# Designs tried in a protein design chat: VHH binders against Flagellar brake protein YcgR (ycgR). Part 231

Target 1, 263 residues: Flagellar brake protein YcgR (ycgR), of Thauera aminoaromatica (c4kar8)
Amino acid sequence: MAELSTPSPASPAPLDGGRGDELEKFTLRGARQILQLLQDLITHRGLITAHTGGGHSFMTAVLKVDEERGRVVLDPSPDPQANRRALAAPRLTCVTQLDGIRIQFPLVGLGEGQDKGRPALFAPLPAEMLRLQRREFYRLQVPLAHELSCLLKAEDLARKPVEVSARVIDIGAGGVAVVVPTGAAEFVIGGTLPACRLALPDGEPIELDLEVRNLNRQTQRNGTEQLRVGLRFAALPRAADTRIQRYIFKTERALNAKARGGL
Below, E stands for the ipSAE of ESMFold2; O stands for the ipSAE of OpenDDE; V2 stands for 0.75 times the mean of E and O plus 0.25 times the DockQ between their complexes.

## First folded at step 21 (VHH)

Design QD13 (from ND1 with G106K; framework vhh_7pa5_2; at its last look DockQ between E and O 0.41; V2 from the best seeds 0.68)
Fold by OpenDDE, look of step 21:
Structure QD13 (fold): chain B 263 residues (1-263), chain A 121 residues (1-121)
Amino acid sequence: as target 1 above (263 residues)
Amino acid sequence: QVQLVESGGGMVQPGGSLRLSCAASGFTFRTYAMSWVRRAPGKGPEWVSYISPLGGSTDYADSVKGRFTISRDNAKNTLYLQMNSLKPEDTALYYCARDIDLWDSKKFDIWGQGTQVTVSS
């Protein structure tokens, strides 16, 4: 009976920093966001692979976030050599996963000490945290319970401007898919819909330009034809992107939690 | 089902040693801090020792410091307590407990049934 050595999940390699501009949209820099994400790691008991360089890494966890002191408390390795390497490293690259989302963040200024007599590793709060979805354009299926809508500024067959309220069926960092009644407007692949409004639950609608990327006619079970329109975000403002990402993250977490029987 | 099962208790003479084990099941053991708690006859529960999820951090009550060693094997989902230089005062029912928090709290959400340790001449 060959003991199928369950391949040790390959420690995710740190992402090479070279694609700097593309990763910026997935990078959290806000203190509150960072604190929240760290707290989420604690809450969800996320294990972290900390890379010390030279191909070395060790497993750790955020045990505590000390907001007052502006530091994270990390679980030391049971391997003293790993701890020595970590302490000698000018930077740790921490990699983890939360709800299917890869999280990567640097820690600089690692030290060892004690908190209330317990040994721990300490580091200042990370200045940034990267949240990467496996698919560059992961699209969240919008729950039916969540009514996302997009007001499309389009043209009809007569090229008359029309506004179409569309239901968002999926959303990602790169765009949305919406459903509109057949004949509500004329959509052209490659065409731009300017000054559309995406309604998110967390505030005022986001004004954005949308590019039509896909058109698919769908017949519903009831025989009603609908048009699915795939739309790309054109020139999405950073603030809007952040809101969209936040929504996606929050919703995905909620769905995953529900799927795990936690809600 | 989440479960903790202690073993390794027994009777030992003063100065003797015992090694307790706690088998964990029904949860991702390696992601939880764990503790040993004991209850002596006629006394309330006393926290004995703490170990972090990965085992890099440990803590002990003053009463057992230098004599007891907590450890864990995450591959085996097992918590251990090596008890050396046992004293009559160490006589208690020893519980394995899952810590609610990873740090600073002595609050527990899951307990085993306990294993009896008796130190008597």
Scores: ipSAE 0.876, ipTM 0.954, lowest interface PAE 0.5, mean pLDDT 89
Fold by ESMFold2, look of step 21:
Structure QD13 (fold): chain B 263 residues (1-263), chain A 121 residues (1-121)
Amino acid sequence: as target 1 above (263 residues)
Amino acid sequence: QVQLVESGGGMVQPGGSLRLSCAASGFTFRTYAMSWVRRAPGKGPEWVSYISPLGGSTDYADSVKGRFTISRDNAKNTLYLQMNSLKPEDTALYYCARDIDLWDSKKFDIWGQGTQVTVSS
């Protein structure tokens, strides 16, 4: 019996912050749904990146779902060190894609053993699986030539209002990352920036509320110090969401055409 | 077109060694489990060895365990079988086979043409 297989794209890193409510609507918890999704990974030969913590990961696959014993059978790494890290980890975070749909799930209680004489890694079936469309996880790296900006209504160190025009370096359905000169404003993780304005090429800037999610100091190639600020969209209206998705789609299409030598 | 091409067979004396290779093309090699299967004169196919898609799990028929070692190089799309301490009973046409399943080695959809291994004095 012949079959066709579809290669999966390389899996991205786990989503930062598995914070409950934001991802709950994409989380499968029904046993039947979980079994079917695992079987789909087997049928379509999905490759999985299993993250063991501390920046370490290894490639694996679901080889079998053992319903009788309530467990998954995973391909061990040919690298013994990766297997030792996996077995020592309190949990694995497994990340993969199935036809462009991102799938993420935890495995706990990983063990080593044999099934019918074949060595493998085993874990109880996961209690949940996250299943995301591309729009829910994708972040476009904004081309420097676009000079895309977001006007931030923030505060300085003296808690006085300040407006900062920040360059947008990446954008997705859930937020943006921007860069500002160090000291341009005071940012606090969890803080809110109301009534900011995101400047897209089409139409008027989008007014939106932003929440600071992460801060990271960076040195640019030319030695300039700057602050990378990760910002989440709060309560994004549908019209704004549509415009953002349209920008992402058009930009990605244009970049792909240039990469193919578009004349 | 999906293709598997075996090589490395030959004639050896009992106790000798051979290394078989299988070059894969036309499919995503690293997503398939692979097996070696042999067909001795006058006999049906006999499963010899299994390797998982990413190479972390191997298995052998009892008749070859401890003497044969399966391996794969996914960057080169190549499957190997190192055969040591060969016996006359190992004389067969050896095929690499693509597994339709990932674990149970029950169904294979593609074989190569095979490479002959002959062990005799």
Scores: ipSAE 0.665, ipTM 0.873, lowest interface PAE 1.1, mean pLDDT 86
ESMFold2 (binder alone), look of step 21: mean pLDDT 86; pTM 0.867

Design QD14 (from ND1 with D101E; framework vhh_7pa5_2; at its last look DockQ between E and O 0.40; V2 from the best seeds 0.68)
Fold by ESMFold2, look of step 21:
Structure QD14 (fold): chain B 263 residues (1-263), chain A 121 residues (1-121)
Amino acid sequence: as target 1 above (263 residues)
Amino acid sequence: QVQLVESGGGMVQPGGSLRLSCAASGFTFRTYAMSWVRRAPGKGPEWVSYISPLGGSTDYADSVKGRFTISRDNAKNTLYLQMNSLKPEDTALYYCARDIELWDSGKFDIWGQGTQVTVSS
């Protein structure tokens, strides 16, 4: 079947809750704004990934906004187990896109029911919705030939300062992911790395503070262990932000031109 | 071109079964709610059954409830109607229909050609 031979698109992951202070400015809380955005999802037939916790999710859609009852009507899963997980979850984290804009919202109080004999999942209207432009959630996969690096000012096991030159593997408006050899430094989720230096091609390295958001151990093809470190920009100056966005834009434009055969 | 093509109709004795299929093409099938609608001789159209875009919700007219089962296979872009315990009053031209709306009974903007079901001794 074509689905068995075609890679499935990766489900969008929910944004990290530890980014809450940086995302507040993109959070819609007005009832009319929320209603309109939900209606836009219906009109454009947006498909939604609903995350139920424990790494589980299912595909759904908003079928209707019932303004009189103050609730949304969701398409249940044909898989009864997915429905049971959704109903047991304290909340769903719903993720979707509309015209390249990422939309994320919680649903709480999910229940089963019927509307005139037609079964569905129901939840009160969400109290908030995140609406993010592409540049606010996009991660450019850095071409290996660019050799982007970030000098990390971290600590070893003995809490002594060390400097580690890390290869940048992806970059976005809010942070980078880097790889380092295992044991090069000790990293703690939530820890801050002050005065790191991000080397972009267009000038002097950018000095910035980084916060560790995730850690993943990886084994390279040659058997060497390395650590993937997800880093958030803390207090990013406007000039640094502009340089990062310019790098992303130019690199993406160059990659698109290459993919189109040079046009 | 956007197209719906029904098949699987035929002649059946009372109490028999048929399975109708509807092949969809030219649009993103899994984002639309779908319905079966029938027209008996000398009568106007009668809504028969509904299924939600991802297949998690189904609904039936009282006249067919418990006897008919709607389903869809979004990987194959195909809508189905399993009809059991058929009665002479089920004799009709059966259409699959694409709903503009996702939940409420709405306007159907695209119909198939229909497939004839005849239930007769």
Scores: ipSAE 0.680, ipTM 0.881, lowest interface PAE 1.1, mean pLDDT 87
Fold by OpenDDE, look of step 21:
Structure QD14 (fold): chain B 263 residues (1-263), chain A 121 residues (1-121)
Amino acid sequence: as target 1 above (263 residues)
Amino acid sequence: QVQLVESGGGMVQPGGSLRLSCAASGFTFRTYAMSWVRRAPGKGPEWVSYISPLGGSTDYADSVKGRFTISRDNAKNTLYLQMNSLKPEDTALYYCARDIELWDSGKFDIWGQGTQVTVSS
């Protein structure tokens, strides 16, 4: 009677380390940034789905950020059972959306209590908040009022190095689209443009490598031909990515506010 | 247009009950804290009750605590105030009000026209 050795359950494949690094760039860990984002949730009255595990969740909202006590005040569920589950959970996974951006953050150490006689749920401030821009690199159309430019280091037809100042027409977490005069340089799809400079409104230009991903010739209404170049960020430093993301977020927020008739 | 419309007021005897309703429109009701405020004849406005956006947190003035219950149906965009054991002192025009802040209540940006509650023998 050969004891069929039940195959040891395959150790869950290590979460591909690459995905962790991608999430890291979207993770806020700075106390000020976290506080600001929480305050933004309050200001924009963002509803939160709080997951308690086991497939259970309830709707909540950040009612207040108590900076002095280092805690968030959450709206309890009108369902007592949901609150019990929440309190029993070692961790809440909070999911919300702000201006089309998915926000996810953990809350640990949830408790119930009262503030000024009002029942509430309380948790310490999250240690991190994830801003997930859908992989579909939402490309922000750069407002015409914003002068984003990218200095491209390219080659001409004779393979002579040339610098081309390009207007950025759209920007996302993964790259930019720029417009250049036709014939300003030769671009090759898949080619790398090293040490380019992206100018953002908030400071010094960002030096970065760009990969040419798309080329489209466009004729303007005035008959002028322009080349639209889609560029991917290659090896973007974390600090640069943060600045780009901040710009995108800020600009989107402003555009959305304007669209909503908000001053 | 942002609007609050109160209903359910009337005349009732002491010890009686009324249920007030407030229909909200023109804004995302479920994202706002709401309050009831009342104004008695010759008196200033008095805050009565508060409810959080999702309804998990409620608060009451001491004068109505244990007698009044605030609730909301976010699917119907409606705020309610169940008033039990009514007293002559509860006679007032009752307003539904939208709280400016989610937690620190006391400031309101939108009010209804009010519904009259009269408690008299």
Scores: ipSAE 0.880, ipTM 0.952, lowest interface PAE 0.5, mean pLDDT 89
ESMFold2 (binder alone), look of step 21: mean pLDDT 85; pTM 0.856

Design QD16 (from ND1 with D104E; framework vhh_7pa5_2; at its last look DockQ between E and O 0.57; V2 from the best seeds 0.70)
Fold by ESMFold2, look of step 21:
Structure QD16 (fold): chain B 263 residues (1-263), chain A 121 residues (1-121)
Amino acid sequence: as target 1 above (263 residues)
Amino acid sequence: QVQLVESGGGMVQPGGSLRLSCAASGFTFRTYAMSWVRRAPGKGPEWVSYISPLGGSTDYADSVKGRFTISRDNAKNTLYLQMNSLKPEDTALYYCARDIDLWESGKFDIWGQGTQVTVSS
């Protein structure tokens, strides 16, 4: 409370690590593809948020790709502390966007030096890069007024079947996050919840299989404990995908219109 | 309209100092590398210094290294050149230049009008 800090503008965070295996279909591993994508970032002057861990990050850019030495050249921070954190980090998680495509890649072995007398940060070319369209990484925060819920078919602590109506707090193309009271059911990361029902506005609930991807225990300010459960859609029929994307688009448009004055 | 406007030139005695400014408008300043270029009377352009888009990397011509300092304030869209220990051979019209690449200085697409620096006794 005694800190008189003005929060920095929020930078986009790296994607949740619990989705690593589900992101493989968006991962580029071909050397030609990686070089071309890095060149596109240079050509389009993409600004990159480089995450160094512990909630720290700095802004950078790819200044060139040095194909002869197999490395990228990055713009150092004018803040020496940011550079020291970057050089001390075991890896950087680089995040940027290019025309609605989210790009994320790791850099390891970051070093400091000069090229043609100009100081820069250097790292070997990444072995992989993620390319995600906005719908693949975007999560709509569900307005409370929509009362979106998902009926989960789970088990309690005694391993007995239980049905839990869970409030949906965010939704995206690949899944939902829900909250349940602690103790309402027991969830296991990697476990499948078959025949759940997602209730969207305008239509019958969608029957779908969900996979538990992450769990986060939360204590509310009043001392009440709840569990945030990250759930991935298994195979999603085209009609269900369309309804989910339509909901996201319409809700986002309505929220943007309200922010601009509602009229 | 993309525009660069230099200021801060003037007359100064050898050994003196000047600070040049360049106000940028009409483009996203922080995504471009920038340079200072000078033209002495009767001569062609000479590259003076470079600064990377976010300001973490700088470079200088040998003739000014150690005496000049390039900097930028991306919040104010302004480029600077602090010139110390000025010599008569620094007399020139100084231009602010926008670079179309991020690392190599030499493909400048937009220039300012220039600001005159004169170093004489």
Scores: ipSAE 0.606, ipTM 0.860, lowest interface PAE 1.4, mean pLDDT 86
Fold by OpenDDE, look of step 21:
Structure QD16 (fold): chain B 263 residues (1-263), chain A 121 residues (1-121)
Amino acid sequence: as target 1 above (263 residues)
Amino acid sequence: QVQLVESGGGMVQPGGSLRLSCAASGFTFRTYAMSWVRRAPGKGPEWVSYISPLGGSTDYADSVKGRFTISRDNAKNTLYLQMNSLKPEDTALYYCARDIDLWESGKFDIWGQGTQVTVSS
């Protein structure tokens, strides 16, 4: 009677460490940044879906940030059962959107109480907040008023190194599109442009490597031909990514505010 | 256009009940805290009740506590005030007001025209 050795349950495949690193760049952990984002949620009256686990969720809002006590004040559900679930949950996963950006953050240590006689839910400030910009598809059209430029280190037809100052027309978490004069340099799809410099309004240019992903010749209304070059950020330092994301966020907010008739 | 329109006021005897409604339009109602405020003849405005955006938090002036109930239907963009055990002192013009702040009370940016409540024997 051969004891059929029940195969040991396959150890769950290590969560692909690569996805964690990608999320890290979108994760805010600074106290000031967290407070600011929470305040932005209040200012913009962002509704939050709070997930309590087991497929349950309820709608809430940040009513107040209590910096002195290090806590958020949340709007309780009008459903007592939802509140009970929330209070019983070891963790809330809060999901919201601000200016088209998905925001996700955990709340731990939820309690009920009163502030100035008003019932509320309270939780310590989140330790982290995730701002998920869907990398793949959203590129901010750079306002014409913004002078974003990228100094491209490329080669000419003779393979001589040339520097081309390119105007950035759109920017996303993954890259930029720039316009250059036709013939300014030779670009090869899949080619890397090393040590380029992206100029943002908030400080010194960011040095980065760029990969050519797309080339499109465009004829302007005036008959001038331009080359649109789609560039992917290659090996972008975290600090640079943060600056780029901050710029995008700030600019989007400003554009959206303007579109809404806000001053 | 942002607008609040109160209704449901009237004359009632002491001990009677009324239900006020406030129809909101021109803004995302579910994202605002709302309040009821009243103004009695010869008196200044008095805050009556507060409700949070989702309705999970409510507050009342001591003068109406236990007698009045504020509620909201965000699907209908409507604020309500159930008033029970009405007293002559409750006689006032009742206003629906949009709170500027989500939590701090007492500041309003939009008001309705009001609905008259008269409690008299």
Scores: ipSAE 0.880, ipTM 0.952, lowest interface PAE 0.5, mean pLDDT 89
ESMFold2 (binder alone), look of step 21: mean pLDDT 85; pTM 0.861

Design QD17 (from ND1 with T58R; framework vhh_7pa5_2; at its last look DockQ between E and O 0.45; V2 from the best seeds 0.72)
Fold by ESMFold2, look of step 21:
Structure QD17 (fold): chain B 263 residues (1-263), chain A 121 residues (1-121)
Amino acid sequence: as target 1 above (263 residues)
Amino acid sequence: QVQLVESGGGMVQPGGSLRLSCAASGFTFRTYAMSWVRRAPGKGPEWVSYISPLGGSRDYADSVKGRFTISRDNAKNTLYLQMNSLKPEDTALYYCARDIDLWDSGKFDIWGQGTQVTVSS
């Protein structure tokens, strides 16, 4: 029942929100690698969500790789408006998943036409394809009851050292998102916070360097303003990575058991 | 088990219309391209029409263009062929067929038992 037509929660949206450099090591750029991965999508009959911008998307599939013409053949939408949006978009961001492997790639120069009289959408072969294991894109929403925190070594507005205890709201292999009260410290996108301490339930806090990737001001339910800070792990040691992955796995397993009414 | 079951055949006068249905089960219907193929008495199989997995691309043999319309309802796992302006030469056993290839039709791995269309009288 839950075949390729039911992608995981992480598949519908592209992963391009300021994470391009983190994803580079998972990006295929070799022509032979790209051709083979597209052929794998055809062989496994992978369904693709093609994002056209403005929150719009449509379902498609790679029907053929036309190597002679250097292009892919895509299944048009039966909805003409979806096709018009796709043709008007400067690029499509295609997202799919095969057996838990997330695949994402851009298509540029989409056109409509026919091949041997059979209508379809066509685009040049993508210049790159992203191929990720689940752990490389998954972000666990941290249960509030865990009260997971990260001690940030930051600076105040006067550039004086300050330590801020920040609540961790999500965590993945590449980083965390935290919230702090507005004005608790000054954060600069691209800045490094050395010697921060991530408190996990299963042992001593992990000392690590964090890089600020994004900042968003948010208003809580009670009207209090807070700052959401997206942080990337810099130079994460294997032991620290292992502890983070263990936390994610154990927490997800426990959450799944509660969803089934288990334990 | 994988099955395709055709229905909707019958006897009709020249110029008449019929709609064929093909119920699919045992596989993920919306990930396969589908075709209609027919066999007239004393003749070999003739490809009639193609539809892409999500239904956005349709194609027809020259002998039926403008008269036949292929469609699919992926929520109901059903393939259709609307046949209008029927001619005596359309008399055949009509099969729905699952295409192994998503684009280049020519190899069908699963067929139904067929439904008879007879255009006479």
Scores: ipSAE 0.735, ipTM 0.899, lowest interface PAE 0.9, mean pLDDT 87
Fold by OpenDDE, look of step 21:
Structure QD17 (fold): chain B 263 residues (1-263), chain A 121 residues (1-121)
Amino acid sequence: as target 1 above (263 residues)
Amino acid sequence: QVQLVESGGGMVQPGGSLRLSCAASGFTFRTYAMSWVRRAPGKGPEWVSYISPLGGSRDYADSVKGRFTISRDNAKNTLYLQMNSLKPEDTALYYCARDIDLWDSGKFDIWGQGTQVTVSS
């Protein structure tokens, strides 16, 4: 019986920094966001692959976030050589996954020390943290309980401006899918809907331009026909993107936690 | 079911050695800090040793420092306590405990049944 050595999940390689502009939308730079994400790693007991360069890495974990001192406490490797490499490295690239989302962040200024006599690795808080979803445009199925809506500024068949309140059924970094009553407005693939309003639970609606990407007629179980409209975010402001990403992240976490029986 | 099962206790003479083991099940062992706690007859629980999830950080009570070594095998979901130079004062029921916090020790959510260590002439 050949013990199928379950291939050790290949330590995710750090993403090459070359696609800088595309990754910016997934990069957290706010101190509060960073602290929250680090705390989430602790709460969820996320293991981290720390890359020290030269193809070397070791497993670690954030043990504590010291906000007062502005530092993270990391679990040293049981391998002294790995720790030496880490300490010698000008930069540590940390990679982990939380609820299916890849998280990557740099640590600079790693040091060895003690807290209350307990040995650990210490580093200043990361200046940035990258959250990557496997799909550039992963779409979260919006829970029915969240009742996300989008006010669409469209035209009717007579090209008269109409406002349609649409239910958001899925949302991603790149756009939303909404459902509207059939005949509520005329949608043209490739057409732009200007100054629409996306309502998120966390505050005021986001004003944005939307591009119609797909149309799909759906018949409900009750025989009612609905139009599913796939919409791309056109020129999404950074602040809006951040809010959308935050919502997606939070919601995904909650759903995953529930699926795991944690809620 | 989350469970910790201690073993390796026994009777030993002063100056002797014992190795305790704790088998963990029902949770992702490698993601938890673990501790040994002991309770001597007529005394309250005493924290003995701490080990971080990956085992890179270890801590000991002053009473056992230099004599005891905590370790873990995450592949085997097992926590260990090597006890050397045992003293009569080390006589206690030894518990494996899962730390609630990864760094701040002293709070535990899961305990084993304990293994008895008796150091006597």
Scores: ipSAE 0.876, ipTM 0.954, lowest interface PAE 0.5, mean pLDDT 89
ESMFold2 (binder alone), look of step 21: mean pLDDT 86; pTM 0.861

